# VH-VL binders against q0atu2, part 184

Target 1, 119 residues: q0atu2
Amino acid sequence: MLDKKARIRTSREYRNVFEKGKRLSGRFLIIYYVENALDNNRFGFITNKKIGMAVIRNRIKRQLRAIVREYQGQVKNKHDIVLVARAGIGKSSFEGMEKDYIAIMKKAGLFARNANKID

## First folded at step 8 (VH-VL)

Design uc30 (framework fv_recibokibart)
Fold by ESMFold2-Fast, scan of step 8:
Formats: sequence, C-alpha cells, structure tokens
Structure uc30 (fold): chain C 119 residues (1-119), chain A 121 residues (1-121), chain B 108 residues (1-108)
Amino acid sequence: as target 1 above (119 residues)
Amino acid sequence: QVQLVQSGAEVKKPGASVKVSCKASGYTFTGYYMHWAKQAPGQGLEWIGDINPKSGGENYNQKFQGRVTMTRDTSISTAYMELSRLRSDDTAVYYCARDKYYWEELYFDYWGQGTLVTVSS
Amino acid sequence: QIVLTQSPGTLSLSPGERATLSCRASQSVESYYLHWYQQKPGQAPRLWIYGASSRATGIPDRFSGSGSGTDFTLTISRLEPEDFATYYCQQYGDSPLTFGQGTKLEIK
C-alpha cells in the first residue's frame, strides 16, 4: 500500500524507533515515533498473535496501511512512526481504527496544524 | 533488587520551580520508560507524563504541558521532573514509576517512594 | 480522557469479611489495560492486579479481579489485617493515562 520509500523495513530501523523515540498509547494503537534525517516519513506496522489468527492480523495490517496512506499528507515531515496494534483492535470497525489513529497523531503533535479534524 | 529512590521533600513559594529526582538501580535504566504521577493530599493519582531514558524523548499529559519538563542522566541512572510556575494546587507527593517500552500489558511494576512538594504562600 | 469512578469511596469492614471494590470507566477499556494498585498511608502505590484479572508477583490468591468494557471489580474473598489500604484502578487504554479516585478499605 505505501511506497517502498515510506516503509520501515529492517529490524534495525524498528529498534531505532523504539529506542530513540517517544511513545503514545491510543485505544487500539500504540505509536512509537522519532524524527528522522530523511526528507520523508516512514511507517512500520506490528500485529501480534494475541490479536487473532493470520487472517485477522492480515486484515488489520491492510486496513492500517490504508488509513496511514489516506492521511500521510497531514503528517509532519521527517518522522519514523511505528504503529503497534493493541488487543481489541480486531473487534473495531475501520472507522474506529481511523478515529483512533487521527486522535493519537494529534495528541503526539504529528499532524500539521491544518490537518482535517474528525468529528 | 529493583529500586527507585527519589529526592527529599521540598517547600517552595508560588511562582518558583522544583526539580525532583528519581535514581534507578537493580536494572538496565535505559530498558524501561519512566513515568511521573502526582498525588495531592487525600486525593487520587494523576499521570503527568513519561520519558524514554535512552533518548530523552518525552510525552506529557496536556494538563501539565508547558509547566513540566522531564529529563534524565544515563551516567547516574537518574530521571528528573521539573515543575515551573508553582501554584498552591501543585502541593502533592510526586512519584516516579517504570514500565517496559515494548510490552502490550503496560503497567507500573515499581514505584519510587514519593517526594512531597509543598507550595505555600 | 477516560474518567475512572471508584465506589464505594470508603468501605468499612472487619477481618474475615468479603470486600468488593468497583471501578467504572466513562468509555470502554480493554481488560488487558485495566490495572489495580494498593497503597498504604505514607507508602508508594504497589502493582496488585494487571490486565483486569492477573495477580502481580507475590499477591495472595484471595485477591481476584474481573470485568470488561466499562465495569471492573476487585474482590478480596476473606480480608486479612494487612489488606486494609486504598486501592486505585488505572487505565492504560488511552492517553492520557488515568487513575480512579481510590477506594479506602478501613477496619470497622
């Protein structure tokens, strides 16, 4: 879903975000985030077996990538952001995950000041 | 063997600032997030924020944002919380507490003993 | 923010009795992110129950936690003298993290 340039790929890059970043917990997501030295944003996604079987985890990953892609233009530039799906996310609607993502990103100060608001 | 030892009680006047320390021992300081919480006399607990000891990256409860600053010194395994422009309603015991940065079941397994900060005119 | 309301505020009982402490959330909280802490006067809080129902290390089995959604309960099946303390629930389900106001368990 996201361009290759916009993805966190290696274990080393994930570890960098966890170790050097900040953390915020939302209802369905935890984000870890840090400013990068690149000219673009990169996103990582983690889903654990506690969420459910592979079919559920694959659905969640697909939906999260779609949400991130839709709102990528509102994210402040030059950040590495890892989204960790929390227990209970499998029971959420797409709209519920989207609302949580927007709320967390705003709380983290990662959405530009002109970002569209959710109700 | 895990210990979080906080600095001693402080008495401050309104408008002053206070800096509370929390010295960690018995574990890898940079392997756990450090949180700060406030407990006013006879009241419940209120979360102030957290800091990543590896990076110094911090997040604050909006209620305290602008008046609180969290820092750390990894060479002495110590976290700090500084509260500025003190008001009488900042009178409270302040606690540090740790949690693991990777874990889904995030909870405060160890707490400091608390630091009483009294703000009096 | 999620508001946690604990009831009763004070519970006066004798050793040997059963205690039931309530924690209600203004919004749904996943059980995994609802925790209980015990605090005695002049002491720091101590982790007691995590994830709504899991006892922390060393906590006696007379303590049990339950609940889901907005309604959580801490139960002590048979009170011992050392159990008289204030208990706080806490949610880690959404930022900012919040605590209840506490239930003080006191000797009648």
Scores: ipSAE 0.382, ipTM 0.819, lowest interface PAE 3.0, mean pLDDT 89

Design uc31 (framework fv_recibokibart)
Fold by ESMFold2-Fast, scan of step 8:
Structure uc31 (fold): chain C 119 residues (1-119), chain A 121 residues (1-121), chain B 108 residues (1-108)
Amino acid sequence: as target 1 above (119 residues)
Amino acid sequence: QVQLVQSGAEVKKPGASVKVSCKASGYTFTGYYMHWAKQAPGQGLEWIGWINPKSGGENYNQKFQGRVTMTRDTSISTAYMELSRLRSDDTAVYYCARDKYYWEELYFDYWGQGTLVTVSS
Amino acid sequence: QIVLTQSPGTLSLSPGERATLSCRASQSVESYYLHWYQQKPGQAPRLWIYGASSRATGIPDRFSGSGSGTDFTLTISRLEPEDFATYYCQQYGDSPLTFGQGTKLEIK
């Protein structure tokens, strides 16, 4: 789980990121991201019915939150970032999702050089 | 009813600029992204880019980067695409089309009627 | 960029016949992001099939889409006169968004 202040909670906040943010697509993930006026990063997570049934979508959400938590110290401060799971993510491995996350965050310029798992 | 109405045909000389408009009606203009696509005579479709009417944020196909500018005017629900330094191979029908980006409905459910731009000396 | 190759370029058939239109991608495309549009001469494209297999509103059930990965198909089980048009596949899975070159269905 991420701290409460590090989570995008309301439909209004999600809408702001989707409407004002940049988009970058990975293999299993799309990220939408925008600089915020806060002193911290915030993350949101979207899984749609194309991924599979609720049990699969809930598993994916838990795994994505775990991945984000592991790498939170590598993310440049003052960003709102929404992760949207692509249709194929339900058949991916945890390692596959993790690699995709790292790749797209680096490509977006949101990761520090030599980003690694948090100790 | 949803409608996207584009400005009329234009004839331009090489080196000129053209600005095509797309007026939206029948829906909340700021709730949908607007895309632009090019179709040269007898050819297929080519994506140019999108604009978010709510924020003014835009994203362009690198092939057109530096020559294309997308803007909007929310007071009249109109999106614009300006293409500068026109060449003969810019002769094409240009289409606007909307998608429901916010809800991951990433397909073009409504299109404008098209604007023919002819570039010739 | 992902290149979409449609085949055949032109398909000449009569009403009542079955049509099979192919779209091949140079890289894997999630089916959710593969769409088909119909275009008639002098008209704008119209959404026909989205997410590889879902018919858009008002599209007759004689149209079906299928496929995954790099191979996608649009099938018309029994052609009607109004079905003769150019069909384009499109991917929205990666930037830049790309279209196939089109398959033209023509009479006879």
Scores: ipSAE 0.006, ipTM 0.612, lowest interface PAE 10.8, mean pLDDT 87

Design uc32 (framework fv_recibokibart)
Fold by ESMFold2-Fast, scan of step 8:
Structure uc32 (fold): chain C 119 residues (1-119), chain A 121 residues (1-121), chain B 108 residues (1-108)
Amino acid sequence: as target 1 above (119 residues)
Amino acid sequence: QVQLVQSGAEVKKPGASVKVSCKASGYTFTGYYMHWAKQAPGQGLEWIGEINPKSGGENYNEKFQGRVTMTRDTSISTAYMELSRLRSDDTAVYYCARDKYYWEELYFDYWGQGTLVTVSS
Amino acid sequence: QIVLTQSPGTLSLSPGERATLSCRASQSVESYYLHWYQQKPGQAPRLWIYGASSRATGIPDRFSGSGSGTDFTLTISRLEPEDFATYYCQQYGDSPLTFGQGTKLEIK
């Protein structure tokens, strides 16, 4: 659901976020984040085998993209942000993932304290 | 052989600042995040925050936000924690500890020996 | 923040006995992110059990960890004199990272 320009797509771009950024652990997500030199935010998504089978990992990726898209207007401009799904995310509801995303983005200072949906 | 070696004990007056060092050896310094934890006399451990040694990017426990600053010097594989506006209840042993750079090994496998900071007047 | 409560605060036992140490979380913690550290007086903590049940390198088989959700346990099947120490549980499941207050294992 995110525009192509809002996605981190290459291994080099992911490595840049990990190497130059900082991180914050949430209940279901870890985010890695760094300012970029672009006019927009970009998001990356990592789901690994600890989460579960391919069907579950693909569902989680789709749901995370939907959450990110819904709240993209609340995110400080000019950041590359990678969301890494944690082992427990497969047991979470959509609402649980959404709450964790909002909480971690607020803790990171990337979101307003009282973030609202832009859709 | 992995080692984290911390600076020696400090005695400070209330209102002063203290800067503790943690020198890493035996591994790639920029491959692991560095954390700091506080242990008041006879008490348990309290997490202060973490730093990415490669970038200098830091995140702090809200309880210490505004009084703590973490930095590093990659040329000498050393991490620093500075705590300002010291109070009597900052008297504690401060530990550095490492964890893996990526999202896998999220546990503190090696710790420094600790640095006692005493705040008294 | 997730609060970890350890019980008992002090456990007095003799060598050869079984020790069971509890760690309860105020919110569910994925077991991968629940760890135990051993600390002796005047020393730094040492990683003992990670991911609720995996022994760190060099840790004897008499130590085992278990649990999920909010209830975690560290068990020592047959105490040796060197095992008397304070044990801390720690969660890496949510920032800020937190530790329990510790269980002191002391000789009777």
Scores: ipSAE 0.432, ipTM 0.845, lowest interface PAE 2.8, mean pLDDT 89

Design uc33 (framework fv_recibokibart)
Fold by ESMFold2-Fast, scan of step 8:
Structure uc33 (fold): chain C 119 residues (1-119), chain A 121 residues (1-121), chain B 108 residues (1-108)
Amino acid sequence: as target 1 above (119 residues)
Amino acid sequence: QVQLVQSGAEVKKPGASVKVSCKASGYTFTGYYMHWAKQAPGQGLEWIGEINPKSGGENYNQKFQGRVTMTRDTSISTAYMELSRLRSDDTAVYYCAREKYYWEELYFDYWGQGTLVTVSS
Amino acid sequence: QIVLTQSPGTLSLSPGERATLSCRASQSVESYYLHWYQQKPGQAPRLWIYGASSRATGIPDRFSGSGSGTDFTLTISRLEPEDFATYYCQQYGDSPLTFGQGTKLEIK
């Protein structure tokens, strides 16, 4: 479970990531990311209404949090990272979202080691 | 059950200060940013700034920086906006508004009823 | 700062007519950060459309929002008497947060 310290909570913090951060697009996910001045990583999650009804958006957010938690040890320290779900994510499998997350984080150079934990 | 209730109308002289309150109820006060906006008579809305009730951290629109101060009292779930060195063009209705984030979009989902501040000699 | 320009400033129409309200941004705004508020005289603004195209709870389906990038539109398919009000667009993507100057819908 991601604790409060690992979550981006305010509009100002989200704006900082969008304004100063870099952007990379995957198949189902877009990430915005920037180094922070803290001693830990923080994650934000955005799922807009175009993805589907609230139950689908809530399922997607829960699954994305689970993926982020599983791979948090591989993420380079001191980053604010916002995951934005693309419209097509509602039809993706958990494995599809997980693979997209790993691929985009590796392309961003945010994984300190090989992050594939699904041996 | 979410409500934002603002203090009553104020009449002030030029050069004075005014402090408007916004009492929140029906939710966890420290969980949501609070914003303030100004609306002069017959004019549109203008964003003044925001405060994080949890930390007390504030950010202001540069137009108001130096004259505006935002504070809060978590023990009574109340946010405050103080405007100093009042002049006639500060005559306006001032609104507090709660920011909704994280779930769907970032927007103002609840607004206070407004506080009319009149600056005249 | 991102400047939002609304047009027209005043729109005079009769009940039953279609209204089209424009909001143009000086810089690109992500759609999920573009919102519309309705305000009637003596009242606080009320959230009307959020994320460019999503109706807030209780808003009739005669209202629709569209647009992306710098060009956004609020459309009312058939005006009802209660729709005559001022509508403001707002961006939430960049600081300072900004509102358009408003479009006043008035009865002709």
Scores: ipSAE 0.006, ipTM 0.544, lowest interface PAE 11.2, mean pLDDT 85

Design uc34 (framework fv_recibokibart)
Fold by ESMFold2-Fast, scan of step 8:
Structure uc34 (fold): chain C 119 residues (1-119), chain A 121 residues (1-121), chain B 108 residues (1-108)
Amino acid sequence: as target 1 above (119 residues)
Amino acid sequence: QVQLVQSGAEVKKPGASVKVSCKASGYTFTGYYMHWAKQAPGQGLEWIGEINPKSGGENYNQKFQGRVTMTRDTSISTAYMELSRLRSDDTAVYYCARDRYYWEELYFDYWGQGTLVTVSS
Amino acid sequence: QIVLTQSPGTLSLSPGERATLSCRASQSVESYYLHWYQQKPGQAPRLWIYGASSRATGIPDRFSGSGSGTDFTLTISRLEPEDFATYYCQQYGDSPLTFGQGTKLEIK
């Protein structure tokens, strides 16, 4: 489970990410993200009717939270990130969602990377 | 009526920079993302990147990363794309196109008329 | 990146004939994120079909889109003279956004 402090909870906080942030589309996820003024990352999760019935949407949210929790240490600090599940995510395996999350976070520059040249 | 009107044709030398504009009208400018695409003579379309007009937040296709900069001016509902260190293979028509702000069906429902950029010595 | 391959590159037909245009993706694309654009020489592309099968506003019913997974088709049941143009498929299923290389419909 994600710590309470690491969750985007209010409609105002979600709106802030959408309005002040930028986005990147992945195969099963689209992320909206913005740097925050806090000392930690916060994550939000959105599922819509294109995914399927409530039981499927709830399963997807649970699985996405588990993936985000597992990779917390890889994410650059001080960001608010909203994950929006795309149509087709319900047909994906857990591993498929995980792979897409890693890929999109790397493309967005939100995952830590090794420098080519370091001192 | 929705319109995206782009700036006129440009002729540039290799190594120069070009800045193309796209003026939006007929809708709330900050309610839609703006994208840019390239079409070299006789070739297909290539996506360059997108900008959030509300925040100025941008994401680029890695192929153009480091040479492209997207900006906007909300006071005049205009988006800009600047391409630097121009090469001959940057000769192309550049299009702006709008896309939905949220995560529903994402497609380019309106396009600008295009701006021809010619890079030659 | 997802590569979209359109075939044929050029399709030479006469008015009144049926046209079938193929778009194949290098990996699965949800139909909601597969779109078709029509482009005539000297003009900007125009949204033609979105979400694999939905006609954009004003598009005649002789145009239909279908497909899922990696295989998508644009069909024109009975060609009119104004339909001769280049058609591009596009995916919005994974960044970077990509287009096919186009199929040019030309008069035989």
Scores: ipSAE 0.621, ipTM 0.878, lowest interface PAE 1.8, mean pLDDT 90

Design uc35 (framework fv_recibokibart)
Fold by ESMFold2-Fast, scan of step 8:
Structure uc35 (fold): chain C 119 residues (1-119), chain A 121 residues (1-121), chain B 108 residues (1-108)
Amino acid sequence: as target 1 above (119 residues)
Amino acid sequence: QVQLVQSGAEVKKPGASVKVSCKASGYTFTGYYMHWAKQAPGQGLEWIGEINPKSGGENYNQKFQGRVTMTRDTSISTAYMELSRLRSDDTAVYYCARDSYYWEELYFDYWGQGTLVTVSS
Amino acid sequence: QIVLTQSPGTLSLSPGERATLSCRASQSVESYYLHWYQQKPGQAPRLWIYGASSRATGIPDRFSGSGSGTDFTLTISRLEPEDFATYYCQQYGDSPLTFGQGTKLEIK
């Protein structure tokens, strides 16, 4: 689980990211992201009905939180980031989701310079 | 109902810049991402990038990164694409197109009529 | 980037015939992110089929889309004169968004 301080929790905060942010689409994920005025990063997660039943959506959400937690130290500070699961993510492996997350974060310029050498 | 109306044809010299406009009507301008695409004569479409009209947040195709700038003016529901340091291979019809604001499938339901940009000496 | 290859480049047929247009992706694309557009000379593209198989509003039922993975097809069961146009497939299964080079459907 991510620390409470690292989670986007309110509808107002989600709305802020969607309205003020940029987006970048990967294979399994879309990220919406914006700089914040805090000392830390915050993450939000959205899984919609096109992914599948509640049990599948809950599994995906749990796995995405685990991936974000694992790589949180590599993310440039002071960002609010919302991960939206795309159709097909339910057919992906954990490793596939992880690779997509790393790729999209690098493309967005949100990973530190040496992120690819941490693996 | 929904309309996207683009500015007229432009003729530019190599090295110049061109700014194409796309005026939206019939919907909430800030509710939908706007995209730009290029179509060279006799060729297919190439995606240039997108802008969030509410924030001005942009993302570009790496091929155009550094030469393209997307902006908007919410008071007149108009999006702009500026392409700098023009080359002969920038001769093309440029289209604006509307997409979903949130996380719906990314497709273009409405398009502008296109703007022909000719780069010649 | 995902390259979309459309074949044939030009398809010459007569009204009343069946048309089958192919779009092959260099990598797997989820069907939700594969779309087709129709374009007539001097006009902007128009959304025709989205999510590989869903007809856009107002599109006649003689048009159908199908496919998954790397192989997608647009089928016109019985060509009408108004159907002669260029058709483009498009993906956003991965960034950057790409289009095929188009199949020009022309009258014989």
Scores: ipSAE 0.472, ipTM 0.838, lowest interface PAE 2.6, mean pLDDT 89

Design uc36 (framework fv_recibokibart)
Fold by ESMFold2-Fast, scan of step 8:
Structure uc36 (fold): chain C 119 residues (1-119), chain A 121 residues (1-121), chain B 108 residues (1-108)
Amino acid sequence: as target 1 above (119 residues)
Amino acid sequence: QVQLVQSGAEVKKPGASVKVSCKASGYTFTGYYMHWAKQAPGQGLEWIGEINPKSGGENYNQKFQGRVTMTRDTSISTAYMELSRLRSDDTAVYYCARDQYYWEELYFDYWGQGTLVTVSS
Amino acid sequence: QIVLTQSPGTLSLSPGERATLSCRASQSVESYYLHWYQQKPGQAPRLWIYGASSRATGIPDRFSGSGSGTDFTLTISRLEPEDFATYYCQQYGDSPLTFGQGTKLEIK
C-alpha cells in the first residue's frame, strides 16, 4: 500500500540513513531520520528477532506501513525515515503503535503543527 | 582499549558559555553515538542529548534545548558540548558516554571521566 | 517523560549482608531498556547491569537484576567492601532518556 517511491529499499539506502541521520526513541519505535535531496519522503522498516516469531514481525511491519501511509501528509517533506520496532511492540495494540508513531514524529519535529487536529 | 578523555574543570561567570570536549580513542569514533549527561552536586544524572558523530545530527532533551549545542570534529575524534547563557544551576559534572552499537541494546558502555563546570560570580 | 524513583535513597549495611535496591518507573518500561550503573565518589558511572538482568563484562555473579513493567530490582547477594557505591537505574524506553536519583549503599 505504501508507494514504491516512498520506500527505502536497499541496504545502501538504509546505511545512508543510519550514517547521515539522527535518531529518537519512542516506547515501541526508534526512528532514524535524515533530510534527503528528493521531492518526497521515504520510509524504511526494521523488525528484529527480539520482537518475536516471523508471523508477529510480519504483522508489525504491515501495521507500521499502514500507520505511516495514513499520516504521510503530516510528515515534513524531503526526509528518509527508518522505523525500528522495539522489543515491546509485539504487546502493543494498533492504536498504541499509532499513538507512539505520532508522539515520536512530533518530538522529532517531523510532523506538521496540528497533526492530530481535524482538517 | 576504549577511552573517552574530557577537558579539564572550568569556572565561568553567569551569562558566559562553556565548551566541554570529549576525545575518543580505541574505537571507530563515527561508529557510535555520543551522549552527554549532567550531574549536579549531590544529585543524580540527567540526560542532555546525543549526537551522531558521522553526520553531526543531534537530538536534545527539551529541558536543554535552546542553550545546548553538540558538535564533533572527526579529524581528531572529539565531541563537544557547548552550554550557553550559564546560570548557577548549571554547576555540575558533565559526562560524555558512548552508546552501544547494537540498537536493540541501547546503553552507555564507556564514559568520560567527567568535567566539573562551576558557575559563580 | 518517564520518571524513575529509586528506593531507599540510602541503604546502610555491613559486608556479608544482602542488598536489595528498587527502581520504579512512572510507566511501563520494556526490560531490554532498563539498565543499572555503579558510581563511586569522584568517578564516572560504570555500566553494571543492562537489559534489566544481564551483567556487564567483569561484573561478579553476586550481582543480579530482575523485574519487568514498572518494578525493577538490583540485588547483591553478599556485600563486599568494594560494592559500597551509588547505584543508578536508567531507562532507554522513551525519549528523553532518564535516570533514577540513585541509591547510596553505605557501610553501617
Scores: ipSAE 0.185, ipTM 0.769, lowest interface PAE 4.3, mean pLDDT 88

Design uc37 (framework fv_recibokibart)
Fold by ESMFold2-Fast, scan of step 8:
Structure uc37 (fold): chain C 119 residues (1-119), chain A 121 residues (1-121), chain B 108 residues (1-108)
Amino acid sequence: as target 1 above (119 residues)
Amino acid sequence: QVQLVQSGAEVKKPGASVKVSCKASGYTFTGYYMHWAKQAPGQGLEWIGEINPKSGGENYNQKFQGRVTMTRDTSISTAYMELSRLRSDDTAVYYCARDHYYWEELYFDYWGQGTLVTVSS
Amino acid sequence: QIVLTQSPGTLSLSPGERATLSCRASQSVESYYLHWYQQKPGQAPRLWIYGASSRATGIPDRFSGSGSGTDFTLTISRLEPEDFATYYCQQYGDSPLTFGQGTKLEIK
């Protein structure tokens, strides 16, 4: 799971990212992102009812958090990032979502060039 | 009523720059993303990019990256697209268009009337 | 990028006839992100059908859209004189946003 400090929690914080941030779309995901004044990254997740019923939306949220956590070390520091799931995501595999996330983050320039594990 | 009114036709020489304006009225300008598209004579539409009028955040089609800049002036509800180092194949009608909803990518519900940019000689 | 191919390029018909316009995508596009615009000469495009099958406000019920995956269709059940125009499909499913090259509906 993501640390509490790594999560966008309030409606005011979400509004700030939507209003101040840049937007970039992948096949299953839209990201909104903006630099923050903190020492860490924060992530938010939105799944609209267009995706499907609550059980599907909750599964997608859990899977997206897992993907974000796995690649957290590769994300350039000091960003607030909101992931919005697109209508077609409910029919995607976990691997499909993961590939889309990696592609969109690279395209946005949010993945650090030399972020690799050397331990 | 929602209106997008664009600046008038421009004639430019190769290598010059052009700046097209799109003045919005009838809605909250900062509440909706603005897009720009190109249509060469007798051809179809090509997406150039988008801007968030609230933040100034921009996102461009990579084909135009390095030659296009999108800006806005919220005090007069006007969006701008500047295209530099003009070539003959930049001759086209350029359109601004409003994205229906700012936190979701939807569709272009209102369009400007278009601005003809001619690049010759 | 996702390439949208429209066919036919030109469709010559008479008022009262049925028109069927095709849009094929090089990759699967979720129907929610597939839209159609109508454009008349000298005018800006106008939103016509959004999400593959929903009519925009004020669009007559003789227009219908359908399709999923890579194959989408715009159908006009009984052509009226004002329907002769160029129709463009658009995908908003992936960046960059792309349009088809258009199908020109012309009077016979």
Scores: ipSAE 0.374, ipTM 0.819, lowest interface PAE 2.8, mean pLDDT 90

Design uc38 (framework fv_recibokibart)
Fold by ESMFold2-Fast, scan of step 8:
Structure uc38 (fold): chain C 119 residues (1-119), chain A 121 residues (1-121), chain B 108 residues (1-108)
Amino acid sequence: as target 1 above (119 residues)
Amino acid sequence: QVQLVQSGAEVKKPGASVKVSCKASGYTFTGYYMHWAKQAPGQGLEWIGEINPKSGGENYNQKFQGRVTMTRDTSISTAYMELSRLRSDDTAVYYCARDYYYWEELYFDYWGQGTLVTVSS
Amino acid sequence: QIVLTQSPGTLSLSPGERATLSCRASQSVESYYLHWYQQKPGQAPRLWIYGASSRATGIPDRFSGSGSGTDFTLTISRLEPEDFATYYCQQYGDSPLTFGQGTKLEIK
């Protein structure tokens, strides 16, 4: 679970990220991201029905939150970031999702430091 | 009636730049990503990149990165693609195409008519 | 990048015949991200089938798409004269987005 302060909570806030943000697609994830006027980062998570049954979507959402929490210290302040799980994510391992997240965050220029000692 | 109308054919010398326009009508311009693709004579399609017309955020195919710039003017619902340092192998028809950016609606549902760019000495 | 290979390059058939067009990917592509476009000479491509099997608006039911993993197929059950065109497959599963080289369907 992420602190309430670090979560995108309202439909209006999600819409703002989608409409004003940039998009970058990875293998299992799409991120939408925009700089915010706050002093912290906020994250949103979308797992739509194309992924599969509710049990799979809920597992994916929990795993994505865990990944985001693990790497939040590497993320440049101050951004609103929405992770959208792609249809194929249900076939991925935790490690596969983690690698995709690191790759897309680096490509987006959102990681300020070396993530997980990948040299 | 969604329409994407592109600018007319261009003839350029090697080393020059070309700027192609794509004017959108019949929908909310800022609600959809705009993509650009290249089709060399007798060849298939090659993706160049995308722009979010609402934010101006762009993402390019690495093959064209450094030579391509995508911009837009929301007041006239027009997207632009500028390709610099033109080579003879840039001779192609260039297309704009629309893509819904909410969630994962990821396909090109409408295309411009194409703009022929000829690069010759 | 994901390479899409279409076969055959040219398919010569007569109206009334069945056409089967292949698209093979160099790595697995989720069906949801595999699309087909039709292009006639002098015209822009037009969305034909999206998500491997869903017909775009206005596309006749003689067209069907199928496939998963690395192998995808576009089938036309009974060719009409207006169906002779070039068909391109496209993947949106990974960046950069890529297209196949096309299959030209021509009148025998």
Scores: ipSAE 0.221, ipTM 0.766, lowest interface PAE 3.8, mean pLDDT 89

